# Miniprotein binders against q53ft3: the designs that were tried, part 125

Target 1, 195 residues: q53ft3
Amino acid sequence: MFGCLVAGRLVQTAAQQVAEDKFVFDLPDYESINHVVVFMLGTIPFPEGMGGSVYFSYPDSNGMPVWQLLGFVTNGKPSAIFKISGLKSGEGSQHPFGAMNIVRTPSVAQIGISVELLDSMAQQTPVGNAAVSSVDSFTQFTQKMLDNFYNFASSFAVSQAQMTPSPSEMFIPANVVLKWYENFQRRLAQNPLFW
Key: E = the ipSAE of ESMFold2; O = the ipSAE of OpenDDE; V2 = 0.75 times the mean of E and O plus 0.25 times the DockQ between their complexes.

## First folded at step 12 (miniprotein)

Design L8 (at its last look DockQ between E and O 0.01; V2 from the best seeds 0.00; counts 0 for: pae E 14.2 > 1.5, placed apart)
Fold by ESMFold2, look of step 13:
Structure L8 (fold): chain B 195 residues (1-195), chain A 107 residues (1-107)
Amino acid sequence: as target 1 above (195 residues)
Amino acid sequence: SPESYKKAIEYAERAIRYAEFARKYAELIAREAIKNNDPESYEEALRLFREAAELYQEAAELFEKAAELYEKGDKEEAEKLMEEAEKYMEEARELFYEALRLYEKLK
């Protein structure tokens, strides 16, 4: 469902699912990390009315997990960059992950994602300036998906001079894809929920 | 430079999504090969989808490294890695399309 990315490291796409609605990524050597990106892979959207609250956890001097709310990821904001460099000595916040047993791995932090009702998420307050960017609407998410599809499909366009004979294959003129893209984008601008 | 960092991260996310799509196709083809008890006919398309996923993943790693360099202020080297990552994206795209062409020719 989710990906977790730190610049200069391999992306993680296999979150540890610790409950039906809770997912965790481990961040080894977290003290060297300034930013973390949490994003939806696009394979499974949140159910209607639901979204993801994103938390950062690190062990304090006693090895106790300290959880801090970073922000949110939703179907309308499927990706977010969080600054964590200023959070590694902060006070914890209210969180749904409970008090887990202390793990004696002092250099490993965690990113937790809790699937929650959007109404409940609206009442939560992220710590400081953790969120670096916001994608506020389903329209922006859908626009990015459309741009991604169009750019991907158009990257395979060939001119008639470049075509090889393939009499049994079906082909779609590039102009059809462009017309579809433009029409869909117009409809989306008029009513983001038309589809 | 915050803009350059953000762009590198967005391109890394894009590459990761493309890698996931290629892996999804590989999974579907592997299931079809089992269903038809004919893995030999699907072998080349499956290999190409997996190879495309690997190249998309390599591009993502280069975009991640570029983001790290932008964060440290090494923008000349970061831009070099961005260019290399785009080359891997192009190569992965070509393999992905060839894999699709082979798969679509199978019954």
Scores: ipSAE 0.000, ipTM 0.329, lowest interface PAE 14.2, mean pLDDT 74
Fold by OpenDDE base, look of step 13:
Structure L8 (fold): chain B 195 residues (1-195), chain A 107 residues (1-107)
Amino acid sequence: as target 1 above (195 residues)
Amino acid sequence: SPESYKKAIEYAERAIRYAEFARKYAELIAREAIKNNDPESYEEALRLFREAAELYQEAAELFEKAAELYEKGDKEEAEKLMEEAEKYMEEARELFYEALRLYEKLK
């Protein structure tokens, strides 16, 4: 039903269902994570009038879990990006996962999704600055990622005259990378959700 | 005890929420079955969600009765009802999870 994505890591598509309305992803080495994407897989939608409240949990100084509301996913908004890097020093709030004996490892954070009534979700206030709000933010993130890749790839660009023979290596012309980049940007501009 | 009463009420409320959740899924897939003109593919999942909803509702009623008994000071009988209700919750949960798995396979 849900997926979780951290940049540079494999996508998680197998949430642990800890209750009828509760799903959990484990995030090992959470200290290195800046952003998390939570998304619906498209296999099972929310029932009518329901959505998902997305929580983040990390251990406090005593090793007890601290849960914070990051934001929401719905059938109408099936994905969201959250910044979690700044949340590590926050105070705990009431959360729907408190009654569950979830085994936690000190170095592992968790993303929890609680399926709730939309009306109830509307009364909840996410922690500040966690939700990377707009289609614009996603576009900006993608653009930064693309720029980073392009800059990285271009740093290895050499002329044919500068090439040293390396029969074990294949080379891609820089123009191919540039064309890919331009095409990707065009597609992104036309439809940020083209995949 | 007041704490036992509170617990029983909390469990009853949870059971009611789960019953509604199961019913909402049943409604969703029933509509999909009609839309896709494929009732047979959805039949088993639909049945399981409905059965789960019934069991959750029965559990809720038992938890409510247990709460009443705790309030009256009949702790022993209340605890029996709590245990019985928990059995219904567990059975309902298994049906609910199976229903979700079956529904997911249809997508």
Scores: ipSAE 0.632, ipTM 0.853, lowest interface PAE 0.7, mean pLDDT 85
ESMFold2 (binder alone), alone request of step 12: mean pLDDT 88; pTM 0.879
ESMFold2 (binder alone), look of step 13: mean pLDDT 88; pTM 0.880

Design L9 (at its last look DockQ between E and O 0.01; V2 from the best seeds 0.00; counts 0 for: pae E 15.9 > 1.5, placed apart)
Fold by OpenDDE base, look of step 13:
Structure L9 (fold): chain B 195 residues (1-195), chain A 107 residues (1-107)
Amino acid sequence: as target 1 above (195 residues)
Amino acid sequence: SPESYKKAIEYAERAKRYAEFAQKYAELIAREAIKNNDPESYEEALRLFREAAELYKEAAELFEKAAELYEKGDKEEAEKLMEEAEKYMEEARELFYEALRLYEKLK
């Protein structure tokens, strides 16, 4: 039902369902994470009148989980980007996961999604500056990721005359990468949710 | 005890939420079945969500009765109802999860 994406990491599509209405992703090495994308997979929508409240948890100085509301995902807004780098300090708020016996590793943060009534969600206030999400923000994030990849790949570009024989290595023409990049940008511009 | 009473009420509220959640999925599936003109593919998932919803409702009622008994001081009988309600919750949960799995396969 849900996916979680951290830049530079594999996408997570298998949330732990800890209750009928509760889903959890583990985030190892959370201290290096600046942003998290939470998105619906498109397989199972929210029922009518329901959405998802997205929470972040990290261990406090005593090793106890501190939960904070990041924001929301809905059928109408099936993805959101959250900045978590600045949330590593602070007081916890009331959260729907407190009654759940969730096994935690001290070095692992968690993203929790609680399926709730939209009316109830409207009464909740996310922590400040966590929600970066507009469609534009998602597009910008994806664009930055693509730019990073392109810059990385292009840094290894050599002319044929500069190539050293290496039978164990395969080479991709830089023009192929560029064409892929341009095509991807075009698709992204047409539909930010093309996948 | 006041704490036992509070717990029973909390469990009743949870059961009610789950019942509503199951019912909403049943409604969603029923609409999709009609829209796609394929009632057969959705029948089992629909059935399971409806059954789960009913079991959650039964659990909720039992938790509420347990709360009343705790308030009256009938601790032993209240605990029996709590245990019975938990069995309904577990059965409902299995049906609910199976229903979700079946529904996901249709997508």
Scores: ipSAE 0.567, ipTM 0.832, lowest interface PAE 0.8, mean pLDDT 84
Fold by ESMFold2, look of step 13:
Structure L9 (fold): chain B 195 residues (1-195), chain A 107 residues (1-107)
Amino acid sequence: as target 1 above (195 residues)
Amino acid sequence: SPESYKKAIEYAERAKRYAEFAQKYAELIAREAIKNNDPESYEEALRLFREAAELYKEAAELFEKAAELYEKGDKEEAEKLMEEAEKYMEEARELFYEALRLYEKLK
């Protein structure tokens, strides 16, 4: 199971499963969206050796879906921030979703997640303006910090539920951590350079 | 022992992560204080998060020193540093939760 977050909107946690290995979130009024966050809920991990390729889809002027690869999420990197504002008139790329019978309206785009082999994902190239570049040190640092924080917070909440508390060990109410995470993610999704 | 060394390193890394976490709350609060044009309402929580981060950093240094002593075979001295670092971790945690309580009231 996956989550999808857009700044200023409620988080979506109920992806539409359109195939055994394919999941979709609807993004109404997609033209007002600049960034989207895709993350794993932690309830169902990817099978060993597999991960998720994340795509963005929007209807072209003829109503046909245009799919573009944004990037990836994996058990080891369970969240990612994607910039989609520059993709709304871009060219489609190779994708595994095809012409699936997915209900949509002219103002609704989609985020698609395809469960694939990690080796196969390593051969794919995201569109150049959607995902963090490996040479962008600020964006790379920010993404690593967000991933580390999300994993840490999730681990701490699980640790609270599964461990006897110790005076020397930190624990945090999950609600407070989620508030901080949501606020920081929203700010970063709007402007990666807000620092 | 190799297990004692690994535990000391793990605890040092954990303390570093906690320090980073507390520092990120301090950054959040500092920005909210500016955004709301009300720095005085946020200052005590900000101070406590920063102090917690400092104590977590001190604990991390002690855990690293303990790991170094385990490698040298000074087990008794290493264990004393581990105990001291745990006390710092606990104090940092108390400050962190007080800061959280104050910050939650501002919402």
Scores: ipSAE 0.000, ipTM 0.160, lowest interface PAE 15.9, mean pLDDT 71
ESMFold2 (binder alone), alone request of step 12: mean pLDDT 88; pTM 0.877
ESMFold2 (binder alone), look of step 13: mean pLDDT 88; pTM 0.879

Design zN1
Amino acid sequence: SPEEIRKLAEEAIKLAKEGDPELALEILELAEKLALKILEELGDPEAYKRAIRYAAFALKYAELILREAKELGDPEAYEEALLLFLKAAELYEKGDKEEARELFYEALRLYEKLK
ESMFold2 (binder alone), alone request of step 12: mean pLDDT 59; pTM 0.422

Design zN2
Amino acid sequence: SPEEIRKLAEEAIKLAKEGDPELALEILELAEKLALKILEEGDYKRAIRYAAFALKYAELILREAKELGDPEAYEEALLLFLKAAELYEKGDKEEARELFYEALRLYEKLK
ESMFold2 (binder alone), alone request of step 12: mean pLDDT 62; pTM 0.475

Design zN3
Amino acid sequence: SPEEIRKLAEEAIKLAKEGDPELALEILELAEKLALKILEELGDPEAYKRAIRYAAFALKYAELILREAIKNNDPESYEEALLLFLKAAELYEKGDKEEARELFYEALRLYEKLK
ESMFold2 (binder alone), alone request of step 12: mean pLDDT 61; pTM 0.454

Design zN4
Amino acid sequence: SPEEIRKLAEEAIKLAKEGDPELALEILELAEKLALKIAKETGDPELRAIRYAAFALKYAELILREAKELGDPEAYEEALLLFLKAAELYEKGDKEEARELFYEALRLYEKLK
ESMFold2 (binder alone), alone request of step 12: mean pLDDT 59; pTM 0.433

Design zN5
Amino acid sequence: DEEVEKLLEEAKKLAEEGDPELALEILELAEKLAKKYGDPELKRAIRYAAFALKYAELILREAKELGDPEAYEEALLLFLKAAELYEKGDKEEARELFYEALRLYEKLK
ESMFold2 (binder alone), alone request of step 12: mean pLDDT 60; pTM 0.405

Design zQ1
Amino acid sequence: DPELAKEILEKAEELAKKILEELGDPEAYKRAIRYAAFALKYAALILREAKELGDPEAYEEALELFLKAAELYEKGDKEEARELFYEALRLYEKLK
ESMFold2 (binder alone), alone request of step 12: mean pLDDT 57; pTM 0.434

Design zQ10
Amino acid sequence: DPELAKEILEKAEELAKKILEELGDPEAYKRAIRYAAFALKYAALILREAKELGDPEAYEEALELFLKAAELYEKGDMEEARELFYEALRLYEKLK
ESMFold2 (binder alone), alone request of step 12: mean pLDDT 59; pTM 0.441

Design zQ11
Amino acid sequence: DPELAKEILEKAEELAKKILEELGDPEAYKRAIRYALFALKYAELILREAKELGDPEAYEEALELFLKAAELYEKGDKEEARELFYEALRLYEKLK
ESMFold2 (binder alone), alone request of step 12: mean pLDDT 61; pTM 0.482

Design zQ12
Amino acid sequence: DPELAKEILEKAEELAKKILEKGDPEEFKRAIRYAAFALKYAALILREAKELGDPEAYEEALELFLKAAELYEKGDKEEARELFYEALRLYEKLK
ESMFold2 (binder alone), alone request of step 12: mean pLDDT 65; pTM 0.549

Design zQ13
Amino acid sequence: SPEEIKKLAKEILEKAEELAKKILEELGDPEAYKRAIRYAAFALKYAALILREAKELGDPEAYEEALELFLKAAELYEKGDKEEARELFYEALRLYEKLK
ESMFold2 (binder alone), alone request of step 12: mean pLDDT 60; pTM 0.481

Design zQ14
Amino acid sequence: DPELAKEILEKAEELAKKILEELGDPEAYKRAIRYAAFALKYAALIARELKELGDPEAYEEALELFLKAAELYEKGDKEEARELFYEALRLYEKLK
ESMFold2 (binder alone), alone request of step 12: mean pLDDT 67; pTM 0.580

Design zQ15
Amino acid sequence: DPELAKEILEKAEELAKKIAKETGDPELRAIRYAAFALKYAALILREAKELGDPEAYEEALELFLKAAELYEKGDKEEARELFYEALRLYEKLK
ESMFold2 (binder alone), alone request of step 12: mean pLDDT 59; pTM 0.480

Design zQ16
Amino acid sequence: DPELLEEILEKAEELAKKILEELGDPEAYKRAIRYAAFALKYAALAAREAIKNNDPESYEEALELFLKAAELYEKGDKEEARELFYEALRLYEKLK
ESMFold2 (binder alone), alone request of step 12: mean pLDDT 68; pTM 0.602

Design zQ18
Amino acid sequence: DPELAKEILEKAEELAKKILKSGDPELKRAIRYAEFAAKYAALILREAIKNNDPESYEEALELFLKAAELYEKGDKEEARELFYEALRLYEKLK
ESMFold2 (binder alone), alone request of step 12: mean pLDDT 67; pTM 0.545

Design zQ19
Amino acid sequence: DPELAKEILEKAEELAKKYGDPELKRAIRYAAFALKYAALILREAKELGDPEAYEEALELFLKAAELYEKGDKEEARELFYEALRLYEKLK
ESMFold2 (binder alone), alone request of step 12: mean pLDDT 58; pTM 0.420

Design zQ2
Amino acid sequence: DPELAKEILEKAEELAKKILEEGDYKRAIRYAAFALKYAALILREAKELGDPEAYEEALELFLKAAELYEKGDKEEARELFYEALRLYEKLK
ESMFold2 (binder alone), alone request of step 12: mean pLDDT 66; pTM 0.544

Design zQ20
Amino acid sequence: DPELAKEILEKAEELYKKLGNPEAKRAIRYAAFALKYAALILREAIKNNDPESYEEALELFLKAAELYEKGDKEEARELFYEALRLYEKLK
ESMFold2 (binder alone), alone request of step 12: mean pLDDT 66; pTM 0.536

Design zQ3
Amino acid sequence: DPELAKEILEKAEELAKKILELGGDPKRAIRYAAFALKYAALILREAKELGDPEAYEEALELFLKAAELYEKGDKEEARELFYEALRLYEKLK
ESMFold2 (binder alone), alone request of step 12: mean pLDDT 59; pTM 0.461

Design zQ4
Amino acid sequence: DPELAKEILEKAEELAKKILKSGDPELKRAIRYAAFALKYAALILREAKELGDPEAYEEALELFLKAAELYEKGDKEEARELFYEALRLYEKLK
ESMFold2 (binder alone), alone request of step 12: mean pLDDT 59; pTM 0.477

Design zQ5
Amino acid sequence: DPELAKEILEKAEELAKKILEEYPDSPEAKRAIRYAAFALKYAALILREAKELGDPEAYEEALELFLKAAELYEKGDKEEARELFYEALRLYEKLK
ESMFold2 (binder alone), alone request of step 12: mean pLDDT 65; pTM 0.534

Design zQ6
Amino acid sequence: DPELAKEILEKAEELAKKILEAGNEEAFKRAIRYAAFALKYAALILREAKELGDPEAYEEALELFLKAAELYEKGDKEEARELFYEALRLYEKLK
ESMFold2 (binder alone), alone request of step 12: mean pLDDT 65; pTM 0.523

Design zQ7
Amino acid sequence: DPELAKEILEKAEELAKKILEELGDPEAYKRAIRYAAFALKYAALILREAIKNNDPESYEEALELFLKAAELYEKGDKEEARELFYEALRLYEKLK
ESMFold2 (binder alone), alone request of step 12: mean pLDDT 62; pTM 0.495

Design zQ8
Amino acid sequence: DPELAKEILEKAEELAKKILEEGDYKRAIRYAAFALKYAALILREAIKNNDPESYEEALELFLKAAELYEKGDKEEARELFYEALRLYEKLK
ESMFold2 (binder alone), alone request of step 12: mean pLDDT 65; pTM 0.513

Design zQ9
Amino acid sequence: DPELAKEILEKAEELAKKILEELGDPEAYKRAIRYAAFALKYAALILREAKELGDPEAYEEALELFLKAAELYEKGDYEEARELFYEALRLYEKLK
ESMFold2 (binder alone), alone request of step 12: mean pLDDT 58; pTM 0.447

## First folded at step 13 (miniprotein)

Design A21 (at its last look DockQ between E and O 0.50; V2 from the best seeds 0.66)
Fold by OpenDDE base, look of step 13:
Structure A21 (fold): chain B 195 residues (1-195), chain A 83 residues (1-83)
Amino acid sequence: as target 1 above (195 residues)
Amino acid sequence: SPIQEEFEKLKEEARELFYEALELYEKGDKEEALRLFRKAAELYEKAAELAKKNNDPESYKRAIRYAEFAQKYAEMIQRELEK
């Protein structure tokens, strides 16, 4: 349902579903990460009236996880980029993952997606430093990330006739990736800060 | 307690159905996904009633949320099948 992309890293297309409405990506060596892209795979849309709140979790000075709301993804905005490099250990706000027993390692941050009602999401306030500040640098960065992802994904493309049964693996149709890419490019061109 | 045990049973069964429904939907089996989401919703509702009976408002709220979530998927799939 969700993908996560970090520049210079392999794309993650298999979120850990920790609850019916909660998905988690692990981000090793998170201190080297400046930006992360969260996107819908296009295989499963949100139901009507629902979207995803995107959270970031990192260890504080005591090694305890701190969750912060980065922003949102929706069917209408199926991808978003977040700056995580400037996130400092602050007081943890109320977050939907607090009650979840998620196995954590000290060097691994997490991206959490909580599927919520759009009305509820509208009442939430993302952290201010998660926004991308420079439009030009951001545009270049996102373009590079998108190209990297597309190239990576396309390198694994096979025809249906060439597919071998692999029940342990998830497959994404190439057209889904392409459509996402095209949509993202279009929106980026219209407004580099559409997210 | 027997109520708590039954609640946990229903919750887990509903969860399994929910996860399976998502997988089936992703694989393109919309009819079976629809069926399982509906069944999951029913089980969550039953679980919610048990939680209420057991004076567990947090479990009740969660179960209701999941029931509604399952229902929303069912509705989505139903609309897709009607097109």
Scores: ipSAE 0.771, ipTM 0.927, lowest interface PAE 0.6, mean pLDDT 85
Fold by ESMFold2, look of step 13:
Structure A21 (fold): chain B 195 residues (1-195), chain A 83 residues (1-83)
Amino acid sequence: as target 1 above (195 residues)
Amino acid sequence: SPIQEEFEKLKEEARELFYEALELYEKGDKEEALRLFRKAAELYEKAAELAKKNNDPESYKRAIRYAEFAQKYAEMIQRELEK
C-alpha cells in the first residue's frame, strides 16, 4: 500500500503491517537521514473519507518509542517529503542526566502510517515544519521531467542546414537522448526532487 | 475465561481475513476481496459484542473501529464493481 524512500538507499515497498490500520517502516542509521519520502504505491487506495497520518518514532532518553506527527498522505496527495533531521536533535525530549553523559545505544527509527478518517486528521497538528516539500500530483512531477528533458536535448540541437533534408527542421543526435535518460534516472534514484 | 478466549479467536480470524482481503484486492481479485472484507467486518462485530459482555470498553472500541474499517473497504469495492 505504501512506500518509503531515503536518498541513497533502496526504496522500501513492504511495510510491516502491525495492525489493520497501521503500517511501519524501519530506518536503520537514522541519524544520517535528513529527509524521507512517504508515498502510496497506487495498488490499494484509502477508502472514501480516509487518509494516512504519517509519524516518526525515535526512542526517548530511555529508549522508549515516541511518535511524532509529520504530516499526511491522502488519495488526493499521495506523496510527501518530510524533514526529520530536526527531530533527531532531541527536540521535545527530556534529559534528566544532563550532568552525566550516558552512552546512547543507537536504535532503529521508524516511520509509521496510521489510516484514519479525514475528519479526524483535520484536527491534528504536525510537529514543527516537517513537511518541507511535497509532490502535489504526478502531473506536476511529469511536467518537470518533460521540461528537464526538453531543455537538455535542445541544448544539443543542430539545424537541418547542417544535415541534408529540409532546412526548417531541427534534429537531435540519438546519443543525447540516451545520456539524458541515464543522468535523469541516476539523479532520481538519489534525490526524487533534484529537479 | 471462555468469553475472552472466544473474543481472541474471533479477533485473530477477522484480522487474518482482513489482511488476505487486502492482498486479494491488490492482485485485482475484487469479488473475493469484497467477500472477505464483509466476513471480517462480521467477525469484528461479533468480537465487539463479546467485549461488551466482558465489560471491556477498550476492546469494544477497537473491534468496532476495525469492523467499520473493513466495511469502508467493502463499500469502496462494491462501488467499483457496480461501475
Scores: ipSAE 0.657, ipTM 0.881, lowest interface PAE 1.2, mean pLDDT 74
ESMFold2 (binder alone), look of step 13: mean pLDDT 90; pTM 0.900

Design A22 (at its last look DockQ between E and O 0.54; V2 from the best seeds 0.66)
Fold by OpenDDE base, look of step 13:
Structure A22 (fold): chain B 195 residues (1-195), chain A 83 residues (1-83)
Amino acid sequence: as target 1 above (195 residues)
Amino acid sequence: SPIQEEFEKLMEEARELFYEAMELYEKGDKEEALRLFRKAAELYEKAAELAKKNNDPESYKRAIRYAEFAQKYAEMIQRELEK
């Protein structure tokens, strides 16, 4: 349902579903991470009236998890980029993942996505320095990334008739996401402004 | 308590169905996914009733939350199948 992208690393397309409405990605060596992209794979949309609140968790000075709301993803905005480098020394709370027994390892941060009602999300306030959508360049990047992914992936789509009885549906092999990511990263490395 | 045990059992069964439904949906088996989401919703609702009986508002809220979530997926899939 969700993917997570860190520059210079392999894309993560298999979030750990820790609850019906909660998904988690592990981010090893999080101290070296400046930005993270969270995006929907397009395999499962949010139900009507729902979206995803994206949280970042890192250990505080006492080793206790600190959760901070980064922002949101929705069917209408299926991807977002977040700056997490400035959050590592910040303050946070234990919500909504704080009560969950999630295995934690030193130097590993986590991205958590909580599926919530859109109305509830509207009442939440992300940390001020996490959202980079206000930066035109990053906004364009996110949009171009999504468009590029969609265009690339769609070229490998197969009809459902080849898989299961439902001819109106098309399927994209999971490996296409990885291939796209590799190509995208290559281009990004060559020219960060290639979009 | 026996009620709590039964509650947790129902929640676990519902969760298993929910996860399976998600997987089936991703695989394109919408009909079976729909069936399982509906079944999960029913189990969550039963669990909610137990929690209510046991005067456990937190468990009740959790069960209702998941019941509604399962129902929303079921509705989504139903609409897709009608197209």
Scores: ipSAE 0.778, ipTM 0.930, lowest interface PAE 0.5, mean pLDDT 84
Fold by ESMFold2, look of step 13:
Structure A22 (fold): chain B 195 residues (1-195), chain A 83 residues (1-83)
Amino acid sequence: as target 1 above (195 residues)
Amino acid sequence: SPIQEEFEKLMEEARELFYEAMELYEKGDKEEALRLFRKAAELYEKAAELAKKNNDPESYKRAIRYAEFAQKYAEMIQRELEK
């Protein structure tokens, strides 16, 4: 249902579902992370009238989880970038995860997503300046997504000499994907908010 | 108590159906996912009635919340199938 991305790391697409309405991602070596992106995969939307409250949890000096509300994702805003670098010494807040997401390793934090009614989410206040919408953050995320797509698509490339006839299939030339990649990258450099 | 034991059994049974329905929906088996979300909602509603009989308002609220959540997914999937 959800994905979680940290710049320079592989995207996580397999959240641990810890309850019907609760999902978590582990963030190993969280102290090196400044920003995290949470997004909906597009495979399973929220039902109408619902959305996701996004929390960050890190272990305190005793190994006990400290949870902080970062912000929200919804069908209408299906991705968000959160700054977590300043939160690792912050104070915990009210949260719905209770004891079910206790981290055991001092260097591992968690992102938690709680599916809730939109009316309930409107009554919640995220910590400080956790939500970030900067041009640099969009550019970094977009570039890594672009590289990941290109690398994946190119791994299926074959030459015409290696193809077998397949009259029921449609094909695209590999250079179409490359041209799209190059054009998208150029447009991103000129205007990071074009998409 | 017997009522609390049956409540817990219904909640666990409903949870398993709910998770399976989510998997089926993700795989594209919308008709079977719809069936299981509806069954999960039914079991959560039965659990809520047991919690009410047991004068346990927190368990009642939790069961009702999950029943409504399952039903909202069922309604979403039904709308998709009618397109």
Scores: ipSAE 0.630, ipTM 0.867, lowest interface PAE 1.3, mean pLDDT 80
ESMFold2 (binder alone), look of step 13: mean pLDDT 91; pTM 0.912

